VH-VL binders against Adapter SH3BGRL (SH3BGRL). Designs and how they scored, part 30

Target 1, 113 residues: Adapter SH3BGRL (SH3BGRL), of Homo sapiens (Human) (o75368)
Amino acid sequence: VIRVYIASSSGSTAIKKKQQDVLGFLEANKIGFEEKDIAANEENRKWMRENVPENSRPATGYPLPPQIFNESQYRGDYDAFFEARENNAVYAFLGLTAPPGSKEAEVQAKQQA
Short names: E, the ipSAE of ESMFold2; O, the ipSAE of OpenDDE; V2, 0.75 times the mean of E and O plus 0.25 times the DockQ between their complexes.

## First folded at step 20 (VH-VL; framework fv_diridavumab)

Design y05 (from v03 with heavy chain A33G; at its last look DockQ between E and O 0.89; V2 from the best seeds 0.75)
Fold by OpenDDE, look of step 20:
Structure y05 (fold): chain C 113 residues (1-113), chain A 119 residues (1-119), chain B 111 residues (1-111)
Amino acid sequence: as target 1 above (113 residues)
Amino acid sequence: EVQLVESGAEVKKPGSSVKVSCKASGGPFSNYGIHWVRQAPGQGPEWMGIIMPILGITKYAPKFQGRVTITADDFAGTVYMELSSLRSEDTAMYYCAKDSSGWYEFDYWGKGTTVTVSS
Amino acid sequence: QSVLTQPPSVSAAPGQKVTISCSGSSSNIGDDYVHWYQQLPGTAPKLLIYDNNRRPSGIPDRFSGSKSGTSATLGITGLQTGDEANYYCGTWDRSLRGYEVFGGGTKLTVL
């Protein structure tokens, strides 16, 4: 299951938008996901802090939501998600198998042929 | 490097309120939290609470819940701590501190604000 | 009275090694990272060790931290006169909906 770590009470419009973009995409594509609120739950925030890879952490401060995991595997932040989306590689980004008939699946099929 | 500049010393009567400010250098807050930690004379630090404006997080220590209010002015890069219903036991040095990673390791400290509560 | 327990004082001669213990419980040290602070007289605390054993920039390798179970230890080798200070351990306690706790402090005297 995809886990999206979010801050439900974020005062940042940018963060809110990014969170909505990720969640909206997952919903629209019927990808199962679980929201982990780091603002409402300290344990969620702690877990995110511990499990975002050090090389993926900002030089200063806390990794900003949304942060995306597949189970316990870190997949990336919003920028990584955005890039994946732009390249029609979101399923790969998420560590999921692209559904049949999707553009992503077609491209993968061609590459394997 | 971040500098935290706190407001000046306060002398208060019991029952009154005090509001201490902490200005972080560099403008608006980044993705870190500002904590308030006080230290009574001859005692160790005591954590009061945290505010992390970007994430919309404000949390208080149980001991101060209902009596402390932490707020932030993002544009001014200033955090405020207001403590009400002051008592003599609230006499302490009040520090604002920055966490390094949005958790509870404080890598920068203000110089502290002395709050004296006396009749 | 402090949630975390430290010896009230330790002392050693210059050049020697000292250790400062910090004892907690499963709800704090047993569950989260321990940090250490140095507080020189008349100054604010200074982060000395974070995340059990990590040193911030500028902290010499004479300072070390370790954690085992519900206890943590600060080690100082090559003791210098300038190390005379109060040292505090701190960690997150998950009880009471969570809050940061500190030790009572250890006064280090350099003989």
Scores: ipSAE 0.825, ipTM 0.929, lowest interface PAE 0.5, mean pLDDT 95
Fold by ESMFold2, look of step 20:
Structure y05 (fold): chain C 113 residues (1-113), chain A 119 residues (1-119), chain B 111 residues (1-111)
Amino acid sequence: as target 1 above (113 residues)
Amino acid sequence: EVQLVESGAEVKKPGSSVKVSCKASGGPFSNYGIHWVRQAPGQGPEWMGIIMPILGITKYAPKFQGRVTITADDFAGTVYMELSSLRSEDTAMYYCAKDSSGWYEFDYWGKGTTVTVSS
Amino acid sequence: QSVLTQPPSVSAAPGQKVTISCSGSSSNIGDDYVHWYQQLPGTAPKLLIYDNNRRPSGIPDRFSGSKSGTSATLGITGLQTGDEANYYCGTWDRSLRGYEVFGGGTKLTVL
């Protein structure tokens, strides 16, 4: 299952918009996911800190939400999600199989021809 | 490097409250937490709480729940800690500190400020 | 009583090696990273070791850390008189919805 780490109480407009963009896309495409609120649940914040790879963390501070996982496997942050969406590669980015007949499945089939 | 400067020493009476400020003069608040840690004479440090303004997080140690309030002025880069219902055992050095990664490793500490509670 | 237990004091001669222990439980050291702080007389604590065994920039490699089970150890080699300080371990404890705990400290004397 796709897990999106978010901060429900964030005071940052940029963070709130990025979280909304990710969650809204998943909902619109009927992709099952679980929200993991790091503001309401410190165990979620601990887990996120421990499981975002070191090469994906900022030089100082903490990685900002949203952070996207498939089960325990790190998939990326908002920028990675945005790039995947722009390239019709969101299912691959999430570690999922694109639905038959989708634009992403069509693009993948053409690249393998 | 972020620099943390606490407000000056305070002498308070039992039953009153104290509000200590911590100015982050090395830059605006960003992706780290500001913590309050106190240390009574001859004792180890004691964590009181954290504020992470960007995430909207404030959390207090169980011992201080109900007596401590931590707030931030994000524009000024200043954090406040208010401890109410003061007792003699609250006499201590009070530090603000920043974490390095949004957790509990404190890589920079302010100089500390004393709060003395006596009649 | 501190949640984490440290010996009250240790001592050794200049140039020697010393270790400082920190004993906790499964709810803290057993499940989370341990950090070490040095506090010179009259100063604020300074981060010495983080995440069990990692050194911040500027900390010499004669300071080391390790963790086994519910105990952690700070090692200091090549002791210098400037190492005389109090040393504290700290870690997150998951009980009571989570909070940071520290040891009572170990006074290092360089004889």
Scores: ipSAE 0.567, ipTM 0.844, lowest interface PAE 1.7, mean pLDDT 89
ESMFold2 (binder alone), look of step 20: mean pLDDT 88; pTM 0.910

Design y06 (from v03 with heavy chain M52L; at its last look DockQ between E and O 0.71; V2 from the best seeds 0.00; counts 0 for: pae E 4.0 > 2)
Fold by OpenDDE, look of step 20:
Structure y06 (fold): chain C 113 residues (1-113), chain A 119 residues (1-119), chain B 111 residues (1-111)
Amino acid sequence: as target 1 above (113 residues)
Amino acid sequence: EVQLVESGAEVKKPGSSVKVSCKASGGPFSNYAIHWVRQAPGQGPEWMGIILPILGITKYAPKFQGRVTITADDFAGTVYMELSSLRSEDTAMYYCAKDSSGWYEFDYWGKGTTVTVSS
Amino acid sequence: QSVLTQPPSVSAAPGQKVTISCSGSSSNIGDDYVHWYQQLPGTAPKLLIYDNNRRPSGIPDRFSGSKSGTSATLGITGLQTGDEANYYCGTWDRSLRGYEVFGGGTKLTVL
């Protein structure tokens, strides 16, 4: 299951938008996911801090939501998601199998042929 | 490197309130968490609370819940701590401290604001 | 009264090694990272060790940290006169909906 760590009470419009973009994409594509609120739940915040890889953390400051995991595996932040989306590689980004008939699946099939 | 500049010393009467400010020299706070930690004379530090403005997170230590208010002015890059219903036991050095990672390691400290509560 | 327990004082001669213990419980040290702070007289605390055993930039390798179970230890080798200070351990306590706790502090005297 995809886990998206978000801040429900963020005062940042940018963060809110990014969170909605990720969640909206998952919903639109019927990808199952769990929201983990780091603003309302200290344990969620702690877990995110611990499990975002060191090399993926900002030089300063707290890793900003959304942060995306597949189970316990870190997949990336919004920028990584955005890039994956632009390249039609979101399923790969998420660590999921692209559904049959999807553009991503077609590209993968061609590469394997 | 970040510098935290705190407001000047305060002398207050019991029952009054004090509001201490903490300004980051680098401008508006980014994704930094600012903590307030006080230290009474001859005692160790005591954590009061945290604010992480970008995430809209504010949390207080149980001891101060209901009596402390931490706020932030993101544009001014300033965090405030207001403590009400002051008593003599609130006499302490009040520090703001920056948490750069979100793990509550305070890597930058203000110089502290002395608050004296006396009749 | 402090949640974390430290010896009130330690002392050693220059060049020697000292250790400062920090004892907690499963709700704090047993569950989270321990940080150490050095506080020189008349100054604000300074981060000395974070995440149990990591040193911030500028902290010499004479300072070390370790954690085992519900206890943490700060080690200082090659003791210098400038090391005379109060040292505090700190960590997150999950009880009471969570809050940061500190030790009572250890005064290090360089003989």
Scores: ipSAE 0.641, ipTM 0.889, lowest interface PAE 0.7, mean pLDDT 93
Fold by ESMFold2, look of step 20:
Structure y06 (fold): chain C 113 residues (1-113), chain A 119 residues (1-119), chain B 111 residues (1-111)
Amino acid sequence: as target 1 above (113 residues)
Amino acid sequence: EVQLVESGAEVKKPGSSVKVSCKASGGPFSNYAIHWVRQAPGQGPEWMGIILPILGITKYAPKFQGRVTITADDFAGTVYMELSSLRSEDTAMYYCAKDSSGWYEFDYWGKGTTVTVSS
Amino acid sequence: QSVLTQPPSVSAAPGQKVTISCSGSSSNIGDDYVHWYQQLPGTAPKLLIYDNNRRPSGIPDRFSGSKSGTSATLGITGLQTGDEANYYCGTWDRSLRGYEVFGGGTKLTVL
């Protein structure tokens, strides 16, 4: 299952907008997911910070939400999600099979023909 | 490097509350955590809690849950710690400390401020 | 009544080496990284070792750290009179929904 780490209590407008954009996309496309709130749950916060790959961490500070996983496999942050969406590659980015009839499925079918 | 300055020393009566401030240099908070740690005379440090101002996240040590409140003024770059229902065992040096990684590595400590609880 | 146990004091002559132990449990040292702090008389603590054995910039390599099981050790070689201080270990304890804990401290005397 897709897991999105978020901070429900964030005062940052940028973080709020990025979280809303990711969650809204998943909901609109009926992609199942779990929200992992780091605001009230230290275990979620520790897990997120420990499991974002080193080359995806900031030079200083801690990784900022949203952070996107498929089960325990790291998929990316907001920028990676946005890039995947721009390229019609969100299902591949999430490690999922694109649904029949979607633009992404049509591209995949052409590549296999 | 961020510098931390706690507010001045306080003398309080039992049963009252105290609010200590910690001003960070360099303007509004960036991506780091601030902790409050106290140290009674002749004893080791005692962690009270953490705030991650940009995320609006706080967590308190079990001993202080219900008595401590940590808040931030993002614009002023200031963190506050309020401890209520004071008693003599709360007499200590109170520090704010910076944690650059968020992994509880207190890489910079303010010089501390004393809170004395006496009648 | 600190959660982590340290010897109350250690001493050695200049130029010698000492070790300072920190004993915990599976809920803290056994599961998490240990940090060490130096507190010179009348000053705030200063980070000396983090993540068991790493040194912040400006800390000489005569300070070292290690961890085994539920115990951690701070090592100091080439002892100098300026090393006379209190030393504290600190780590995360996962009990009670998680919190940071410290040792009661070890006073190092250089004779």
Scores: ipSAE 0.245, ipTM 0.759, lowest interface PAE 4.0, mean pLDDT 87
ESMFold2 (binder alone), look of step 20: mean pLDDT 89; pTM 0.913

## First folded at step 21 (VH-VL; framework fv_diridavumab)

Design z01 (from u03 with light chain N52D; at its last look DockQ between E and O 0.85; V2 from the best seeds 0.79)
Fold by OpenDDE, look of step 21:
Structure z01 (fold): chain C 113 residues (1-113), chain A 119 residues (1-119), chain B 111 residues (1-111)
Amino acid sequence: as target 1 above (113 residues)
Amino acid sequence: EVQLVESGAEVKKPGSSVKVSCKASGGPFSNYAIHWVRQAPGQGPEWMGIIMPILGITKYAPKFQGRVTITADDFAGTVYMELSSLRSEDTAMYYCAKDSSGWYEFDYWGKGTTVTVSS
Amino acid sequence: QSVLTQPPSVSAAPGQKVTISCSGSSSNIGDDYVHWYQQLPGTAPKLLIYDDNRRPSGIPDRFSGSKSGTSATLGITGLQTGDEANYYCGTWDRSLSGYEVFGGGTKLTVL
């Protein structure tokens, strides 16, 4: 299952929007996910800190939500999600198989042909 | 490298309030966690609370719950700590400290603000 | 009175090794990362070790940290006169909805 780590109490409009974009996409595409609030639960925050890879952490400060995992596997942050979306590769980004009939599946099929 | 600049020394009467500021050099705190830690004379550090401005997270130590308020001004790049109902035992050096990793490792400290509470 | 227990003082001659212990419980050291701070006289604490055994940039490798069970240890090899300071351990305590706790501190004297 996809896990999205978010901060429910964030006052940053940018962060809120990014969180909504990710969650909205998952909902719209009926992709099962769990929402992990790092603002309401220190354990979620700690887990995120521990499991965002070092090379994916910002040069300064801590990783910002949303942070996306497939189970325990780190998939990326919003920028990575955004890029994947722009390239019709979100399922691949999430570590999921693109459903038949999706644009992503079509592109993959063409590349294999 | 981040530098934390704290406000000047304070002398307060019992029952009054004190508000100490902590300004980060270079602009807004961004995705930093700022902690307040005090140290009474001859004693070890005592954690007071945390604020993660961009995430809207604020948490206080149980001992200070209801008496301390930590706030942030993102535009000014400044965090504030207000302690009310001051007592003589609140006499201490008050530090703001930056936590870059987000889990209570204080990698940068201010020089501290001396708060003296006396009649 | 401190949640974490440290020896009040340790001493050794230059070049020797010293260890500073930090004892806690399952609700703190046993369950979370331990950090160590050095505080020179008249200065703010300085991060020395974080996440049990990691060194921040600029901290020499003669400083080391370890943790076992509910106890942590700071090791200092090749003791120098400049190491004379107070040392504090700190960690997150999960009791009372969680808060950061410190040891009472250890005064290191270089003989």
Scores: ipSAE 0.862, ipTM 0.937, lowest interface PAE 0.5, mean pLDDT 95
Fold by ESMFold2, look of step 21:
Structure z01 (fold): chain C 113 residues (1-113), chain A 119 residues (1-119), chain B 111 residues (1-111)
Amino acid sequence: as target 1 above (113 residues)
Amino acid sequence: EVQLVESGAEVKKPGSSVKVSCKASGGPFSNYAIHWVRQAPGQGPEWMGIIMPILGITKYAPKFQGRVTITADDFAGTVYMELSSLRSEDTAMYYCAKDSSGWYEFDYWGKGTTVTVSS
Amino acid sequence: QSVLTQPPSVSAAPGQKVTISCSGSSSNIGDDYVHWYQQLPGTAPKLLIYDDNRRPSGIPDRFSGSKSGTSATLGITGLQTGDEANYYCGTWDRSLSGYEVFGGGTKLTVL
């Protein structure tokens, strides 16, 4: 199960848009996911802090939501998600198999042939 | 490097309120938290609450829930702490502290400001 | 009484070693990182040790931290007169919906 760490209370337009972009993509593609709200549950914030790898943290300060995991395995932040989407590799990025008929499956089949 | 400056010392009567400000250098807040921590004479620090302005997160210590309000003016880079229904035991040095990790790691403390509650 | 228990004072001669203990419970030290702060006379606290045993940049390696079970220890070797200060442990406590707790402090005297 895909887990997306978000802050529901963020006043940042950029953060709100990034969170919605990730969640909206998952919904539109019928990918099961669980929202982990770091504003509603401080233990979610603690867990995110401890489980985003050190080399994936910003140079200064704490990592910003959204942060994306498959179960407890870190997959990336918004920039990593966006890059994966641009390259038709979102399912691979999430650690999932692309469904037959998806754009990602078509790209993989085309490259293999 | 972000620096923190609290507002000036206050002398208050029991039952009144105090509002202390904390200005962070460099303008609007970034991805760090601001905490309020107080220290009565001869005692250890006592955590009062956290604000993460960019995330809109605020949490208060159980002891102060209902008496403390922490707010921010994000573009001015200023945090406020208001403590109501003051008592003599609220006499202390009040600090704002920066937490870059987002989890109770106070890597920079302001110089503090004194609030004295006396009749 | 502080949630975290520290000895009120410790002392040792210059050049010697000292340890400062911080005793807590499974709801705090047993489950979360311990941080240590140094407070020189008339100043604000300064982060000395974080995440149990890590040193911020600029803190000499004669300062060390460790943790076992529900107790944490700050170690200081090669004591200098400039180390005379109050030392506080701090950690997160999961009781009462969660909050940060500190020890009452330990006054180190270098004599």
Scores: ipSAE 0.685, ipTM 0.876, lowest interface PAE 1.0, mean pLDDT 90
ESMFold2 (binder alone), look of step 21: mean pLDDT 88; pTM 0.901

Design z02 (from u03 with light chain D31E; at its last fold request DockQ between E and O 0.92; V2 from the best seeds 0.84)
Fold by OpenDDE, fold request of step 22:
Structure z02 (fold): chain C 113 residues (1-113), chain A 119 residues (1-119), chain B 111 residues (1-111)
Amino acid sequence: as target 1 above (113 residues)
Amino acid sequence: EVQLVESGAEVKKPGSSVKVSCKASGGPFSNYAIHWVRQAPGQGPEWMGIIMPILGITKYAPKFQGRVTITADDFAGTVYMELSSLRSEDTAMYYCAKDSSGWYEFDYWGKGTTVTVSS
Amino acid sequence: QSVLTQPPSVSAAPGQKVTISCSGSSSNIGEDYVHWYQQLPGTAPKLLIYDNNRRPSGIPDRFSGSKSGTSATLGITGLQTGDEANYYCGTWDRSLSGYEVFGGGTKLTVL
């Protein structure tokens, strides 16, 4: 299951938008996911801190939501998600198999042929 | 290096309120947490609360719940701590501390604001 | 009175090693990271060790931290006169909906 760590109480328009973009994408594509609210649950916040790889953390400050995991495996932040989406590689980004008939699946099939 | 600039010393009467400010010299706090920690004379630090402005998170220590208010002004890049119903026991040095980890790691401290409560 | 227990004082001669203990419980040190702070006379505390055993930039390797069970230890080797200070451990306590707790502090005297 995809886990998306979010801050429900964030007053940042940018963060809210990024969170919505990720969640909206998952919903639209019927990808199962679980929201982990780091604002409502400190343990979620701690977990996110511990499991965002050090080399993926910002140069300063703490990682900002959304942070995306596949189970316990870190997949990336919003920028990584965005890049994956732009390159039609979101399923790969998420560590999922692209569904048949998807653009991503077609590209993969051609590369294997 | 980020410097935290705190407001000046305060002398207050019992029952009054004090509001201490903490401003980051480098600009807005961004994705940092700001903690308030006080230290009474001859005592160890005592955590009062945290604010994570960009996440909209604020939490207070149980001891100060209902008596302390921590706020942030994003435009001014300033965090405030207001303590009401002051008592003589509230006489202490009040520090703001920056936490880049977001998990109670105080990696930068202000110089502190002395608050003296006396009749 | 402090949630975390530290010895009130330790002393040693220059060049020697000292250890400062920090004892807690399963609701704090047992479950979370311990940080150590150095407070020189007349100054604000300074982060010395974070996440049990990590050193911030600028902190010499003479300073070390460890954690086991519900206790943590700060080690200082090659003691210098400039190390004379109060040292505090801190960690997150999950009781009472969670709050940061500190030790009572240890006064290190360099003989």
Scores: ipSAE 0.900, ipTM 0.950, lowest interface PAE 0.4, mean pLDDT 96
Fold by ESMFold2, fold request of step 22:
Structure z02 (fold): chain C 113 residues (1-113), chain A 119 residues (1-119), chain B 111 residues (1-111)
Amino acid sequence: as target 1 above (113 residues)
Amino acid sequence: EVQLVESGAEVKKPGSSVKVSCKASGGPFSNYAIHWVRQAPGQGPEWMGIIMPILGITKYAPKFQGRVTITADDFAGTVYMELSSLRSEDTAMYYCAKDSSGWYEFDYWGKGTTVTVSS
Amino acid sequence: QSVLTQPPSVSAAPGQKVTISCSGSSSNIGEDYVHWYQQLPGTAPKLLIYDNNRRPSGIPDRFSGSKSGTSATLGITGLQTGDEANYYCGTWDRSLSGYEVFGGGTKLTVL
């Protein structure tokens, strides 16, 4: 299952929009997911700190939500999600199979020809 | 190379309150957690609370719950700590500390400011 | 009364090795990371060891940390007179909805 780490208490417009963009995409495409709120549960914040890879952490400070996992496997942050969406590769980015007939499945079929 | 500067030393009467500021210089602090830690003379540090302004997270140590308030002014680049109902036991050096990891790792401490509570 | 227990003092000659212990419980050291801070006379504490055994940039490798069970140890080899300071352990305690706790400190004297 897809897990998205978020901060429900964030007053940052940028963070709120990024979180909504990710969650909205998952909802619209009926992709099952679980929200992990780092503001509501400090253990979620500890887990996120431990599981975002070193090479995916910012040069300064801590990783900011949203952070996206498939089970315990790190998939990326908002920028990685956005890039995947621009390339019609969100299912691959999430470690999922694109539905038949989707734009992503069509792109993959063209690459095989 | 962010540095933290606490406001100047204060002498307060018992029963009053004190508000100490902590200003970041040499760079932004928005990606850090800021903690308040005090140290009475001859004793170890005592954690008072955390603020993560960009995430909207604030938490206080049980001992100070109800007496301490930590706030941030993102525009001014400043964090505040207010301690109310002061007692002589509150006489200490008060530090703000930076936590770049987001999990209780105090990687930079301000030089501290004294608060003396006497009548 | 400190949640974490440290010896009040330790001393050794220059060039020697010392260890400083920090004893806690299953609600803190047993399940969470230990950090160590050095406080030179008249100064603020400085991060010396984080996440049990990692060194921040600029801390020489003669400073080391380890953790076993509910206890942690700071090791210092090749002692120098400039190492004379108070040393504090700190860790997160999950009781009471979670908070940071520190030891009472260990004064290191280099003779």
Scores: ipSAE 0.719, ipTM 0.879, lowest interface PAE 1.1, mean pLDDT 90
ESMFold2, look of step 21: ipSAE 0.706; ipTM 0.882
ESMFold2 (binder alone), look of step 21: mean pLDDT 88; pTM 0.908
OpenDDE, look of step 21: ipSAE 0.832; ipTM 0.930
ESMFold2, fold request of step 22: ipSAE 0.337, 0.241; ipTM 0.781, 0.758
ESMFold2 (binder alone), fold request of step 22: mean pLDDT 88, 88, 88; pTM 0.906, 0.906, 0.906
OpenDDE, fold request of step 22: ipSAE 0.878, 0.899; ipTM 0.943, 0.950

